# VH-VL binders against Protein DJ-1 homolog C (DJ1C), part 24

Target 1, 167 residues: Protein DJ-1 homolog C (DJ1C), of Arabidopsis thaliana (Mouse-ear cress) (q8vy09r84to250)
Amino acid sequence: KKVLVPIGYGTEEIEAVVLVDVLRRAGADVTVASVEQKLEVEGSSGTRLLADVLISKCADQVYDLVALPGGMPGAVRLRDCEILEKIMKRQAEDKRLYGAISMAPAITLLPWGLLTRKRTTGHPAFFGKLPTFWAVKTNIQISGELTTSRGPGTSFQFALSLAEQLF
Below, E stands for the ipSAE of ESMFold2; O stands for the ipSAE of ESMFold2 at other seeds; V2 stands for 0.75 times the mean of E and O plus 0.25 times the DockQ between their complexes.

## First folded at step 13 (VH-VL; framework fv_inotuzumab)

Design p5 (from n1 with light chain Y31F; at its last look DockQ between E and O 0.98; V2 from the best seeds 0.77)
Fold by ESMFold2, look of step 13:
Structure p5 (fold): chain C 167 residues (1-167), chain A 119 residues (1-119), chain B 112 residues (1-112)
Amino acid sequence: as target 1 above (167 residues)
Amino acid sequence: EVQLVQSGAEVKKPGASVKVSCKASGYTFTSYYIHWVRQAPGQGLEWIGGINPSSGYTFYRRKFQGRVTMTADTSTSTVYMELSSLRSEDTAVYYCAREPYYDSGWDYWGQGTLVTVSS
Amino acid sequence: DVQVTQSPSSLSASVGDRVTITCRSSQSLLFSSGKTYLSWYLHKPGKAPQLLIYEVSNRFSGVPDRFSGSGSGTDFTLTISSLQPEDFATYYCQQYYETPYTFGQGTKVEIK
C-alpha cells in the first residue's frame, strides 16, 4: 500500500510525524514529499523535518492514500502546489482514499473543490470556513473516500482510522 | 572535477537482466539525485527513473515499474540500475545524470553504456 | 503526462547563421516558486548530452554567449546567434517540472 504525506514550510509537526509513523508501523509504504525547493523544511513550531523527495518526483505515481497534515503556513504551502493539487484531484476522481487534518480541510481541500457534498471536520479556528450543511464537529469524519480530523490532539485517531481503511 | 563514470557495454539475450553502474566523484554524492535516461537507435531521450542516494528513495517511470531497480552504495559513491526481462526494444545507450535536491538542470552526465539485446 | 514538442525536426544551416529552435509544452511549466522548469541540451553522437540552458534562460557554466533561451509558460525558444562548426548537433528541450520527465523529439542541426 503506497501513501503520500506532503510537507512544507510551516507544516504541523505532530500531525505529520504521527501520521507517517502510525502508517509505517501498520505496514504502509509512506513517501514524505516536500512541496518546497529543498528536502529539509521547518515546521510550524520550529522542528526541522526531512522529506524523502521533492513533490515533483511524485507526480506520476499512484497512491492508495494521500494524507495532508495541517499547520500554518503549511496548509497554504500545500494548497499552492499545483503538482499536489493535480495528484489529489486524481486521487478523488479515481475514488482512492485521501485525508486532511486540522487546517488542511478548509485551507487546502476546500479551494480545490474536494469537499463538495462531503461531511467534513477540521481545526476549530477554521471550522467556520467549511460548507455549513456538511461541516460536523467530530474528532474523525469519514465521508466516502475522504477522512478529516481536527488537530494535533486527534492525530493518532486520524492515522489509525486511515490505517484501518487502508488495510 | 565532477565525473560520472559508467560501466562498459553489455550484450544480452531477451529475458535476461543487465546491471549498469554509475560511479560519482568530485562532489558530495549524497547531495544530488541520480537519474537514468536511455536513447534507443534512431530515437530521442527517454527518462527511466531516479534515486535519492542519501535515503535510497527511488522514483521510476511507470512504464518501467516492476522491471527496474535502482540502488546506491554510499561507500563507493556508486549508483546501479538493473533492468530485467529484457526485450529487443531495450537496446539503447543508457546514461546516468545528476540533479541537485532543488529541481534544476541535469548538469553532469555519464559517458553512456550501450546495452544490446539480441537473440 | 507533460508533453514537449520541438520544431523543426531538422534544419540545414551554414556557419554564421542565426538558428532558432522552438519547444512547446502541453501545460505551463511555471512552479509555485516562480521558476519555470525548461532546459535545453546539446547531444552529439557518441557523447553524453550537455546541459546548455536551464530555467528557460540561464546558461550553464562554460556555455558560450551565442546560446540564449527565452519563453514563458508553454512556449520556449533556443537561439544560436552565430552558428559555429562545433554547434552541428541534435538539440533537445526537456521539462523537469514533474515526473515523468520528458524530452522533445530533438532538432538536428546539420551543415548546409
Scores: ipSAE 0.676, ipTM 0.892, lowest interface PAE 1.6, mean pLDDT 93
Fold by ESMFold2 at other seeds, look of step 13:
Structure p5 (fold): chain C 167 residues (1-167), chain A 119 residues (1-119), chain B 112 residues (1-112)
Amino acid sequence: as target 1 above (167 residues)
Amino acid sequence: EVQLVQSGAEVKKPGASVKVSCKASGYTFTSYYIHWVRQAPGQGLEWIGGINPSSGYTFYRRKFQGRVTMTADTSTSTVYMELSSLRSEDTAVYYCAREPYYDSGWDYWGQGTLVTVSS
Amino acid sequence: DVQVTQSPSSLSASVGDRVTITCRSSQSLLFSSGKTYLSWYLHKPGKAPQLLIYEVSNRFSGVPDRFSGSGSGTDFTLTISSLQPEDFATYYCQQYYETPYTFGQGTKVEIK
């Protein structure tokens, strides 16, 4: 099972590291990819994270899961990465699993048009930006191939849910 | 001073495997990707894939997925590319090239290794 | 996949001539960093490819200033202002925006 976890400047460290650690322990082949122009990026709380590869190297790969951590400006850095947008749109079109936690649903997925008719949750501060009739206040929300969650405090639940769906 | 030195020419039968080495010197081996590119007779350049030597992470062109394996040995500063299930169309000169860990031009290349698959 | 297409496929020229080679990409090569990922290589038979230009217009160390690159968006140009005997070779553009990385089909510059 192949998994992509993209990171960028200002990525929320707890959300990213828990995703990677839980999925690797479950037996997934997890790629950490930087959307920046260096492998080492500083997270939202000042922790330095080291990616395996730049996102440019991931463009033609097929993933069983793509999972987006949040964080500010991390979610914006992910949103602005055209390569990642193409990967995620292909993921959704092919009905393969994708996920987003915290700020990523509203900041990253919504502009890409990937929340249409999907029950979604997200970070409380950005909850009001989610589509009104589809937004829910659950810790974990699964809607078809999309899984969303709220923030650092739900990171383990989010990662475990994705692991269960993957295996 | 930067050098990529590749192993010598190989002649193989269809169905066999070949392993080409690329020994780096004159720079910090674990600060650059190594890419592999080939050129068949009368054709242009074709990217095969690459490796991050610091982590061992590999990224292959889809048409080679399942037939190519790239590895790195940090103790000898050497990258290897193994191509299996060889066919006559795999006859080519194979090059290694380095790229910094920021998307950039591939500034230094190995001298090339001719692999001939003859039957 | 991102395709890059060169024009012309070959040309004949004399020493001292100005040579222009065009490369067109099937999509923009501009990354969110503001950098554009197009490079040019020179390749002589029996030799390794040599980097000439990266990031559209940046001359690699030791490359003579008769070589220049320009362009934006999807259209790029390599110019050799005064062709020298050592410049007879095949020239390739390459996009390194995203995998699979692709080269143009090549432009062979021959003596007239």
Scores: ipSAE 0.728, ipTM 0.902, lowest interface PAE 1.3, mean pLDDT 94
ESMFold2 (binder alone), look of step 13: mean pLDDT 92; pTM 0.943

Design p6 (from n1 with heavy chain S55K; at its last look DockQ between E and O 0.96; V2 from the best seeds 0.75)
Fold by ESMFold2, look of step 13:
Structure p6 (fold): chain C 167 residues (1-167), chain A 119 residues (1-119), chain B 112 residues (1-112)
Amino acid sequence: as target 1 above (167 residues)
Amino acid sequence: EVQLVQSGAEVKKPGASVKVSCKASGYTFTSYYIHWVRQAPGQGLEWIGGINPSKGYTFYRRKFQGRVTMTADTSTSTVYMELSSLRSEDTAVYYCAREPYYDSGWDYWGQGTLVTVSS
Amino acid sequence: DVQVTQSPSSLSASVGDRVTITCRSSQSLLYSSGKTYLSWYLHKPGKAPQLLIYEVSNRFSGVPDRFSGSGSGTDFTLTISSLQPEDFATYYCQQYYETPYTFGQGTKVEIK
C-alpha cells in the first residue's frame, strides 16, 4: 500500500508525524514529499522535518492514499501546489482514498472542489468555511473515499481510521 | 572534480537482465538525486527514473515500472540500475545524472554505458 | 504527461552563424515558487550530455555567453549567437517540472 503525505512550510507537526508514524507502523509504504524547493521543512511550531523527496518526483506515481496534514501556512502551501492539486484530483477521480485534517479540508480541499457532496469536518476555527449542508462536528468523518478530522488532538484517531481503511 | 563513472558495456540476450553501476565522487553523495536516462540508436533521450540515495526512495517512469530496480550504496557512493526482461528495443546507451534536492538542471552526467540486446 | 516538442529536427549552419532552436511544452512549466523548469543540454556522440541552460535562461557554470535561453510559460528558445566549431552537436530541451521528466526530440546542428 503506497501513501503520500505532503508537507510544506508551516505544516502542523503533530498531524504530519502521527500520520507518517501510524501508517508506517501499519505496514504502509509512506512517502513524505515537500511542496517547497527543499527537503527540509519548518513546521508551524518550529520543528524541522526532512521530506523523502520533492513533490515533483511524485507526479507520475499512483497512491492508495493521499493524506494532508493541516497547519498555517502549511495548508496554504499545499493548496498552492499545482502538482499536488493534480495528484489529488486524480486520486478522487479514480475513487482512491484521500484525507485531510484540521485546516486542510477548508483551506486546501475546498478550493480544489474535492468536498462536493462529501460530509466533512475540520479545524474549529475554519469550520464555518465548509459548505453548511455537508459540514459535521465529528472527530472523524468518513464520506466515501474522503476522511476528514479536526486537529492535533484527533490525529491518532484520523491516522488509525486511514490505516483501517487501507488494510 | 565532480565525477559520475559508470560500469562498462554489456551484451545481453533477450529475456536477461543487466545491472549498470554509477559511482559518484567529488561531492556529498546523499545530497543529490541520481537519474537514469537512455538513448537508443538514432533516438533522443528518454528518462527512466531516479533515486534519492540517502533514503533509497525511487521514482520510476511508468513504462519501466516492474522491470527496473534502482538501489544506492552510500558506503561506496554508488547507484545501480537493473533492467530485467530485456528486449532488443532496450539496446541503448544508459546514462546516470545528478540533480540537487531543489529541482534544478542535471549538471553532471556519467560517461554512458552501452547495453546491447541481440539474438 | 508533460510533452516538450522541439523544432527544427536538424539544421545546417556555418561557423559564425546565429542559431535558434525552439521548444514548446504541452503545459506551463511555471511552479508556484515563481520558477520555470526548462533546461537545455548539448550532446555529442560518444560523450555525456552537458547542461547548458537551466530555469529557462540561467547559464550553467563554464558555459560560454554565446549561449542564451529565453521564453516563458510554454514557449522557449535557445540561441547561439555565433556558432563555434565545438558547437556542432545535438541539442535537447527538457522539462523538469514534474515526472515523468521529458526531453524534446533533439535538434542536430551540422556543418554546412
Scores: ipSAE 0.691, ipTM 0.895, lowest interface PAE 1.5, mean pLDDT 93
Fold by ESMFold2 at other seeds, look of step 13:
Structure p6 (fold): chain C 167 residues (1-167), chain A 119 residues (1-119), chain B 112 residues (1-112)
Amino acid sequence: as target 1 above (167 residues)
Amino acid sequence: EVQLVQSGAEVKKPGASVKVSCKASGYTFTSYYIHWVRQAPGQGLEWIGGINPSKGYTFYRRKFQGRVTMTADTSTSTVYMELSSLRSEDTAVYYCAREPYYDSGWDYWGQGTLVTVSS
Amino acid sequence: DVQVTQSPSSLSASVGDRVTITCRSSQSLLYSSGKTYLSWYLHKPGKAPQLLIYEVSNRFSGVPDRFSGSGSGTDFTLTISSLQPEDFATYYCQQYYETPYTFGQGTKVEIK
């Protein structure tokens, strides 16, 4: 099972590292891809993360799961990556798993149009930006192929839910 | 001095496999991608795929998925490209090239390896 | 997939001529960083390809000043201001914005 976890400047370290670690321990082939111009990126709290590859190398690959960490400006850096947007839209179109935690649902997925008629949760501070009828306050929300979660404190639950869905 | 030195020419029959090596020197091997590109007679350049040698992560052009395998040996600073189920249209000169980990031009190339597939 | 196409496919010129080769991409090669991922290579038969220009207009180390690149978005140009005898070669543009990476079909420059 192939998994993509994109990261950028200001990615939330807990959310990213927990995703990668839990999914690799579950047996997934996890690719950490930087949307920046180098493999080493600084997270939101100053931790330096080292990606496996730049996102440009991932453009035509097929993933069983694409999972987005949050963080500011991390979620914005992911949102602004056209290659990642194309990957995610293809993921949804092909009915393959995708996920977003914390700020990524509202900041990254919503502008891409990927929350249409999807029950969604996200970071408490950005909850009001989600469509009112579809927004929910659960720790984990699965809506078809989309899984969303709230923040660093729910990162393990998020990653375990994704692992269960993959396997 | 940066160098990429490839293995010698190969002649193969249809259905066989070929393994081409690319030995790097003069730079930090685990700081650059290695790409493989081929040129069939009278044709242009065709990208096959690449590898991040420090991580062993490969990314293949879809038409070669299932027929190509790229590996790296960091102890010898060598990348290998193996192409299986050879056909006559696989006859080409195969090049390795390095790329910095920041999406840049491919600055140094190997000398090329002619692979001929004929019955 | 991103396609790049070159024109002309072949060209004959004399020493000292100004040569212009164009390359057109099927989509913008401008990344969110502000960088544009197009390069130019020189290739002679029996030799390795040689990087001339990266990121549209940056000459690679040791490339003579007579080579220059320009363009933006989807339309790009390689210019050789005064053709020299050693410039007889085939020239390729390449997009490296995203995989699969693709080359133009090549422009063969023949010196009379």
Scores: ipSAE 0.672, ipTM 0.891, lowest interface PAE 1.6, mean pLDDT 93
ESMFold2 (binder alone), look of step 13: mean pLDDT 92; pTM 0.944

## First folded at step 14 (VH-VL; framework fv_inotuzumab)

Design q1 (from n1 with heavy chain S55T; at its last look DockQ between E and O 0.96; V2 from the best seeds 0.79)
Fold by ESMFold2 at other seeds, look of step 14:
Structure q1 (fold): chain C 167 residues (1-167), chain A 119 residues (1-119), chain B 112 residues (1-112)
Amino acid sequence: as target 1 above (167 residues)
Amino acid sequence: EVQLVQSGAEVKKPGASVKVSCKASGYTFTSYYIHWVRQAPGQGLEWIGGINPSTGYTFYRRKFQGRVTMTADTSTSTVYMELSSLRSEDTAVYYCAREPYYDSGWDYWGQGTLVTVSS
Amino acid sequence: DVQVTQSPSSLSASVGDRVTITCRSSQSLLYSSGKTYLSWYLHKPGKAPQLLIYEVSNRFSGVPDRFSGSGSGTDFTLTISSLQPEDFATYYCQQYYETPYTFGQGTKVEIK
């Protein structure tokens, strides 16, 4: 099972590292890809993270899961990555699993149109940006192929839910 | 002086495997991707895939997925490309080339290795 | 997949001529950073390809200033302002925006 976890400047370290660690322990082949023009990125709390590869190298691959960490400006850096947007739209169109935690649902997925008609949760500070009818206040929300969660404190639950769905 | 030196020419039968080496010198081996590109007779250049030598992470063109394996040996600063289940269409000159860990032009290339697949 | 198409496939020229080769991409190679991911290579039989130009217009170290690159978006040009004897070769454009990385079909520059 192949998993993509993209990271960028200002990615939330807890959310990214927990995703990667839990999914690898579950047996997934996890790729950490930088959306920046370098493998080393600084997270939202100043931690230096080293990616396996730049996102450009992932463009023609097919992933069983693409999972987006949050963080600011991390979620914005992911949103602005054209290659990641293409990957994620193909993920959704092919009905393959994708996920977003914390700020990523509202900041990253919403502008891409990937929350349409999907029940969604996210970071409390950005809950109001989610479509009112579809927004929920659960720790984990599964809506078809999409799984969303709220923040660092729900990172393990988010990763475990994705692992269960993947296997 | 940056150099990429490849192993010598190979002649193989259909169904066999070939393993081509690319030895790097004159730079920090673990700071650059190594890509592999081939050129069949009378054809242009075709990208096969690449490797991040610092982590061993590989990324292959889908056409070659399942037939190609790339590895890196940091102790000898050498990358290997192995292509299995060879067919006559795999006859080509195979090149290695380096790219920094940012999207850039591929500044140094190996001299090429001719692989001939014939029955 | 991003394709790049070169024109012409071959040309004949004399020493001193101005040579122009075009490359067209199936999609924009401009990334959100403002950089455009198009390079040019020179290739002679029996030799390694040589990087000439990266990021559309940047000459690689040691490349003579008679080589220049230009273009934007999807349309790119390599120009050799005054062809020299060592410039008879095949030229390739390459997109490195995203995988799979692709090269143009090549342009062979021959002695007239």
Scores: ipSAE 0.740, ipTM 0.905, lowest interface PAE 1.3, mean pLDDT 93
Fold by ESMFold2, look of step 14:
Structure q1 (fold): chain C 167 residues (1-167), chain A 119 residues (1-119), chain B 112 residues (1-112)
Amino acid sequence: as target 1 above (167 residues)
Amino acid sequence: EVQLVQSGAEVKKPGASVKVSCKASGYTFTSYYIHWVRQAPGQGLEWIGGINPSTGYTFYRRKFQGRVTMTADTSTSTVYMELSSLRSEDTAVYYCAREPYYDSGWDYWGQGTLVTVSS
Amino acid sequence: DVQVTQSPSSLSASVGDRVTITCRSSQSLLYSSGKTYLSWYLHKPGKAPQLLIYEVSNRFSGVPDRFSGSGSGTDFTLTISSLQPEDFATYYCQQYYETPYTFGQGTKVEIK
């Protein structure tokens, strides 16, 4: 099973690292891709994360799951990556799994139009930006191919839910 | 000073494999991707894939997925590309080229390795 | 996949001529960061390809000033202001916006 976890400047380290670690331990082939113009990125709390490749190298691959960590400005850096947007839209169109935690549902997925008619949760501070009648206050929300979660405190649950769906 | 030196020409039968080497010198080997590109007779350039030598992570053009394997040996600053299940249309000159770990032009290329696939 | 197409496929020119080669991309190569991911290479038979221009217009180190690149979005041009004997070669544009990376089909510049 192939998984893409994109990261950028200001990515939330707990959310990213838990995703990668849990999914690799479950047996997934996880690619960590930087949306920046370098492999090392500084997370939201100052931790340096090292990606496997730049996102440009991922454009033509097919992933069983694409999972987005949150963080600020991490979620904005992901939102502004045209290649990642294309990957995610293709993921959704092909009905393959995708996920977003914390700030990524509201900041990253919403502008891409990937929350339409999907029950969604997200970071408490950004919950009000989610579509009112589909926004829910659950630790994990699965809506078809989309899985969302709230923040660092639910990262383990989020990653484990995705692993269960993959296998 | 920057050099990429490739192994010599190969003649192979259909169905065999070929392994081409690309030895880097004059720069920090683990700070650049290595790409592989080929040119069949009378044709243009075709990208095959690449490798991050610092981690061994590979990314292949889908057309070659399942037939190509790229590896890196940091102790000798050498990248290898192996292409299996060879067929006549794989006859080409194969080049390695480096790219920094930011999206940029591929500034230095190897001299090329002719691989001929014939009965 | 992003395709790039060159024009012309070949041309004949004399030393001293101004030569232009065009490259068109099937989609914009301009990223939101402001960078555009197009490069030009020179290739002579039996030699390694040589980087001439990256990011549309930046000359690679040691490339003579007679080589220039221009363009934006989907349309790009390589210009050789005064062709020299060593410039007879095949020229390729390449997009490096995203994989699979693709080259134009090449433009062969021959002596008249």
Scores: ipSAE 0.723, ipTM 0.896, lowest interface PAE 1.4, mean pLDDT 93
ESMFold2 (binder alone), look of step 14: mean pLDDT 92; pTM 0.939

Design q2 (from n1 with heavy chain S54N; at its last look DockQ between E and O 0.92; V2 from the best seeds 0.74)
Fold by ESMFold2 at other seeds, look of step 14:
Structure q2 (fold): chain C 167 residues (1-167), chain A 119 residues (1-119), chain B 112 residues (1-112)
Amino acid sequence: as target 1 above (167 residues)
Amino acid sequence: EVQLVQSGAEVKKPGASVKVSCKASGYTFTSYYIHWVRQAPGQGLEWIGGINPNSGYTFYRRKFQGRVTMTADTSTSTVYMELSSLRSEDTAVYYCAREPYYDSGWDYWGQGTLVTVSS
Amino acid sequence: DVQVTQSPSSLSASVGDRVTITCRSSQSLLYSSGKTYLSWYLHKPGKAPQLLIYEVSNRFSGVPDRFSGSGSGTDFTLTISSLQPEDFATYYCQQYYETPYTFGQGTKVEIK
């Protein structure tokens, strides 16, 4: 099972590292890809993260799961990556799993149009940006191929839910 | 100073495998991607895939997925590309090339290795 | 997949001529960073390809000033202002915006 976890400047470290570690322990082949122009990026709390590859190297790959960490400005850096947007839209169109935690549902997925008719949760501070009828306050929300979650405190539950769906 | 030196020419039969080496010198081996590119007779350049020698992470062009394996040996600063289930269409000159970790031009190339696949 | 197409496939020229080669991509090569990922290579039979231009217009170290690159978005040009004897070769453009990385078909510059 192939998984993509993109990261950028200001990515939330707990959300990213827990995703990667839990999924690798479950047996997934996890790629950490930087959307920046270098492999080493500083997370939202100052931790330096080293990606496996730049996102440009991931464009042709097919992933069983693409999972987005949050963080500010991390979610914005992901939103602004055209290659990642294309990957995620292809993921959704092909009915393959994708996920977003914390700020990523509202900041990253919403502008891409990937929350249409999907029950969605996200970071409390950005909850008002989600479509009112579809927004929910659960710790984990699965809506078809999309799984969303709230923040660093729900990172393990988010990753475990994705692992269960993968295997 | 910077050099990529490849192994010598190979002649193989269909169905066999070939393993081409690319030995790097004159720079920090674990700070650059290594790509593989081939050129069949009378054809242009075709990208095969690449490797991050620092982590061992590989990224292959889909048409080669399942037939190609790239590895790196940091102790000898050498990358290997193995292509299996060889067909006559795989006859080509194979090049290694390095790329900085910031999406740039591929600045130094190996001399090329001719692989001939014939009866 | 991003395709790049070169024109012409070949040309004949004399020493001292100005040569232009065009490259067109099937999509924009401009990334969110503001950089455009198009490079040019020179290739002679029996030798390794040589990087000439990266990021559309940046000459690689040691490349003479007679080589220049230009263009934006999807349309790019390599210009050799005064062709020299060592410039007779095949030239390739390459997009490195995203995988699979692709080269143009090549432009063979021959002695007239």
Scores: ipSAE 0.697, ipTM 0.896, lowest interface PAE 1.5, mean pLDDT 93
Fold by ESMFold2, look of step 14:
Parts: structure tokens; sequence; C-alpha cells
Structure q2 (fold): chain C 167 residues (1-167), chain A 119 residues (1-119), chain B 112 residues (1-112)
């Protein structure tokens, strides 16, 4: 099973690392891709994370799951990556799994139009940006192919839910 | 001085495999991707794939997935490309080229390796 | 896949002539950050390709100033202001916006 975890400047380290570690332990082939113009990115709390490749190298691949960590400005850096947007739209159109935690649902997925008619949760500070009728306050929310979660404190639960859906 | 030196020409029969080497010198080997590109007779340039020599992570053009394997040996600063199940259409000059770990032009290329597949 | 298409496929010119080669991309190569991912290469038979121009208009180190690049979005131009005998070659544009990386079909420049 192939998984893409994109990262950028200001990515939330707990959310990214827990996601990668849990999915690899479950047996997934996880690619960590930088949306920046370098492999090493500084997370939201100053931790340096090293990606496997730049996102440009991932454009023609098919993933069983694409999972987005949050963080600020990490979620904004992901949102502004045109290649990642193309990958995610293709993921959703093909009805393959995608996920977003913390700030990524409201900051990254919403502008891409990928929350339309999907029950969604997210970071409490950004919950009000989600569509009122579809926003929920669960730790994990599965709505079709989309899985969302709230923040660093739900990172393990988020990753385990995705692993269960993959395997 | 940056230099990429490739192994010599090969003649192969259909169904065989070929392994081409690309030895790097004059720069930090683990700070650049290595790409492979080929040119068949009378054709343009075709990207095959690449490798991050620092981690060993590979990314292949889908057309070649399942037939190509790229590896890096940091102790000799050498990248290898192996292409299996050769066909006559694989006759080409194969080039290695480097790219920094930011999207940029590919500034230095190897001299090329002619691989001929015939029978 | 992003495709790039060159024109003309070949041309013949005299030493000192101004030569213009165009490259057109099937999609924009411009990121919202303002960077555009198009390069030009020179290729002579029996030799390695040589980088001339990257990011549309930046000459690579040691490339003579008679070579210049311009363009935006999907339309790009390589110009050789005064053709020299050593400039006969095939010229390729390449997009490096995303994989699979693709080259134009080439433009062969012949010196009369």
Amino acid sequence: as target 1 above (167 residues)
Amino acid sequence: EVQLVQSGAEVKKPGASVKVSCKASGYTFTSYYIHWVRQAPGQGLEWIGGINPNSGYTFYRRKFQGRVTMTADTSTSTVYMELSSLRSEDTAVYYCAREPYYDSGWDYWGQGTLVTVSS
Amino acid sequence: DVQVTQSPSSLSASVGDRVTITCRSSQSLLYSSGKTYLSWYLHKPGKAPQLLIYEVSNRFSGVPDRFSGSGSGTDFTLTISSLQPEDFATYYCQQYYETPYTFGQGTKVEIK
C-alpha cells in the first residue's frame, strides 16, 4: 500500500511523525514529500524534518492514501502547492483514501473544494471555518473516502484509523 | 570540477538485462538527485527516472516501472541503472544527469552509454 | 502529463544570424510563487547534453551571452543573437515542473 505524507515549513511535527511511524509499522510504503524547494523543512515547533523527495517527483504516482498533517503555516504551505492540489483532487475523484488532521481540513482541503457534503472535524481554533451543517466535534470523522481529526492529541487515533482502512 | 563518468557501450540480446554505471566526482554526491535519460536513434530525449543517493529513494517514469532498478553506492559515489527484459526499442544512448535537491536545471551530464539490443 | 512542443523542427542559418526557437507547454509552468520551470539544452552528436538556460531566462555558468531565454506561462523562446560555427546542434526545451519530466522534440540548427 502506497501512502503520501506531504510536509512543509511549519508542519506540525507530532501529527506528521506519528502518522508516518504508525503507517510504516502497519506495513505501508510511506513517502514523505516536501512542498518546499528543499528536503529539510522546519516544523511549527522548530524540529527539522527531512523528506524523501520534493513533491514534484510525486506528481505521476498513484497512492492508496494521501494524508495531510496540520500546523501553521504548514497547512498554508500545503494549500499553496499546486502539484499537491492536483494529486488530492485526483485522489478524491478516483474515490481513493485521503485524510487531513488539525488545521488541514479548514485551511488546506476546504479551499480545494474537497469537503463538499463531507462530515468533517478539525482543529478547535479553525472549526468555525468549516461548513456549519457538515462540521462535527468527533475525535475521528470518516465520511466516505475522507478521514479527519482534530490535532496533536488525536494523532495516534487518526493514524490507526487510516491504517485500519488501508489494511 | 563536477564530472559524471559512465560505463562503456553494451551489446545485448532481447530479454537480457543491462546495468549502466555513473560515477560522480567533484561535488557532494549525497546532495543531488541523479536522473537517467535516453535517446533512441532518430528520437528526442526521454526521462527514465531518478534516485536520491542520500536515502536511496527512487522515482521511475511509469512506462519503466517493473523493468528499471536504480541504486546508489555512496562509498564509490556511483549510481547504477539496470534495465531488464530488453527489447529492440530499448536501443539508445543512456545519460545520467544531476539535479540539486530543489527543482532546477540539470547542470552536469555523463558522456552517455550506447546500449544496443539486437537479434 | 505535461508536454512541451518546439518549433521549428529544423532550420538553416548563416554565421552571424539571429535565431529564434519556440517552445509551448500543454499547461502553465508557472507556480503561484512566481517561478517558472523551463530549461533549454544544447546537444551535439556524440556528446552530453549541455544546460544553456534554466528558469526561463537564467544563463547557466559559462554560457555565452548571445544565448537568451524569454517567455511566460506556456510560451517560451530561446534566442541566439549572433550564430557562431560552434552553435550548430539540436536544441531541446524541458519542463521540470513535475514528473514525468518531458523534453521538446528538438530543433536542429544547421549552419549554411
Scores: ipSAE 0.660, ipTM 0.879, lowest interface PAE 1.6, mean pLDDT 93
ESMFold2 (binder alone), look of step 14: mean pLDDT 92; pTM 0.942

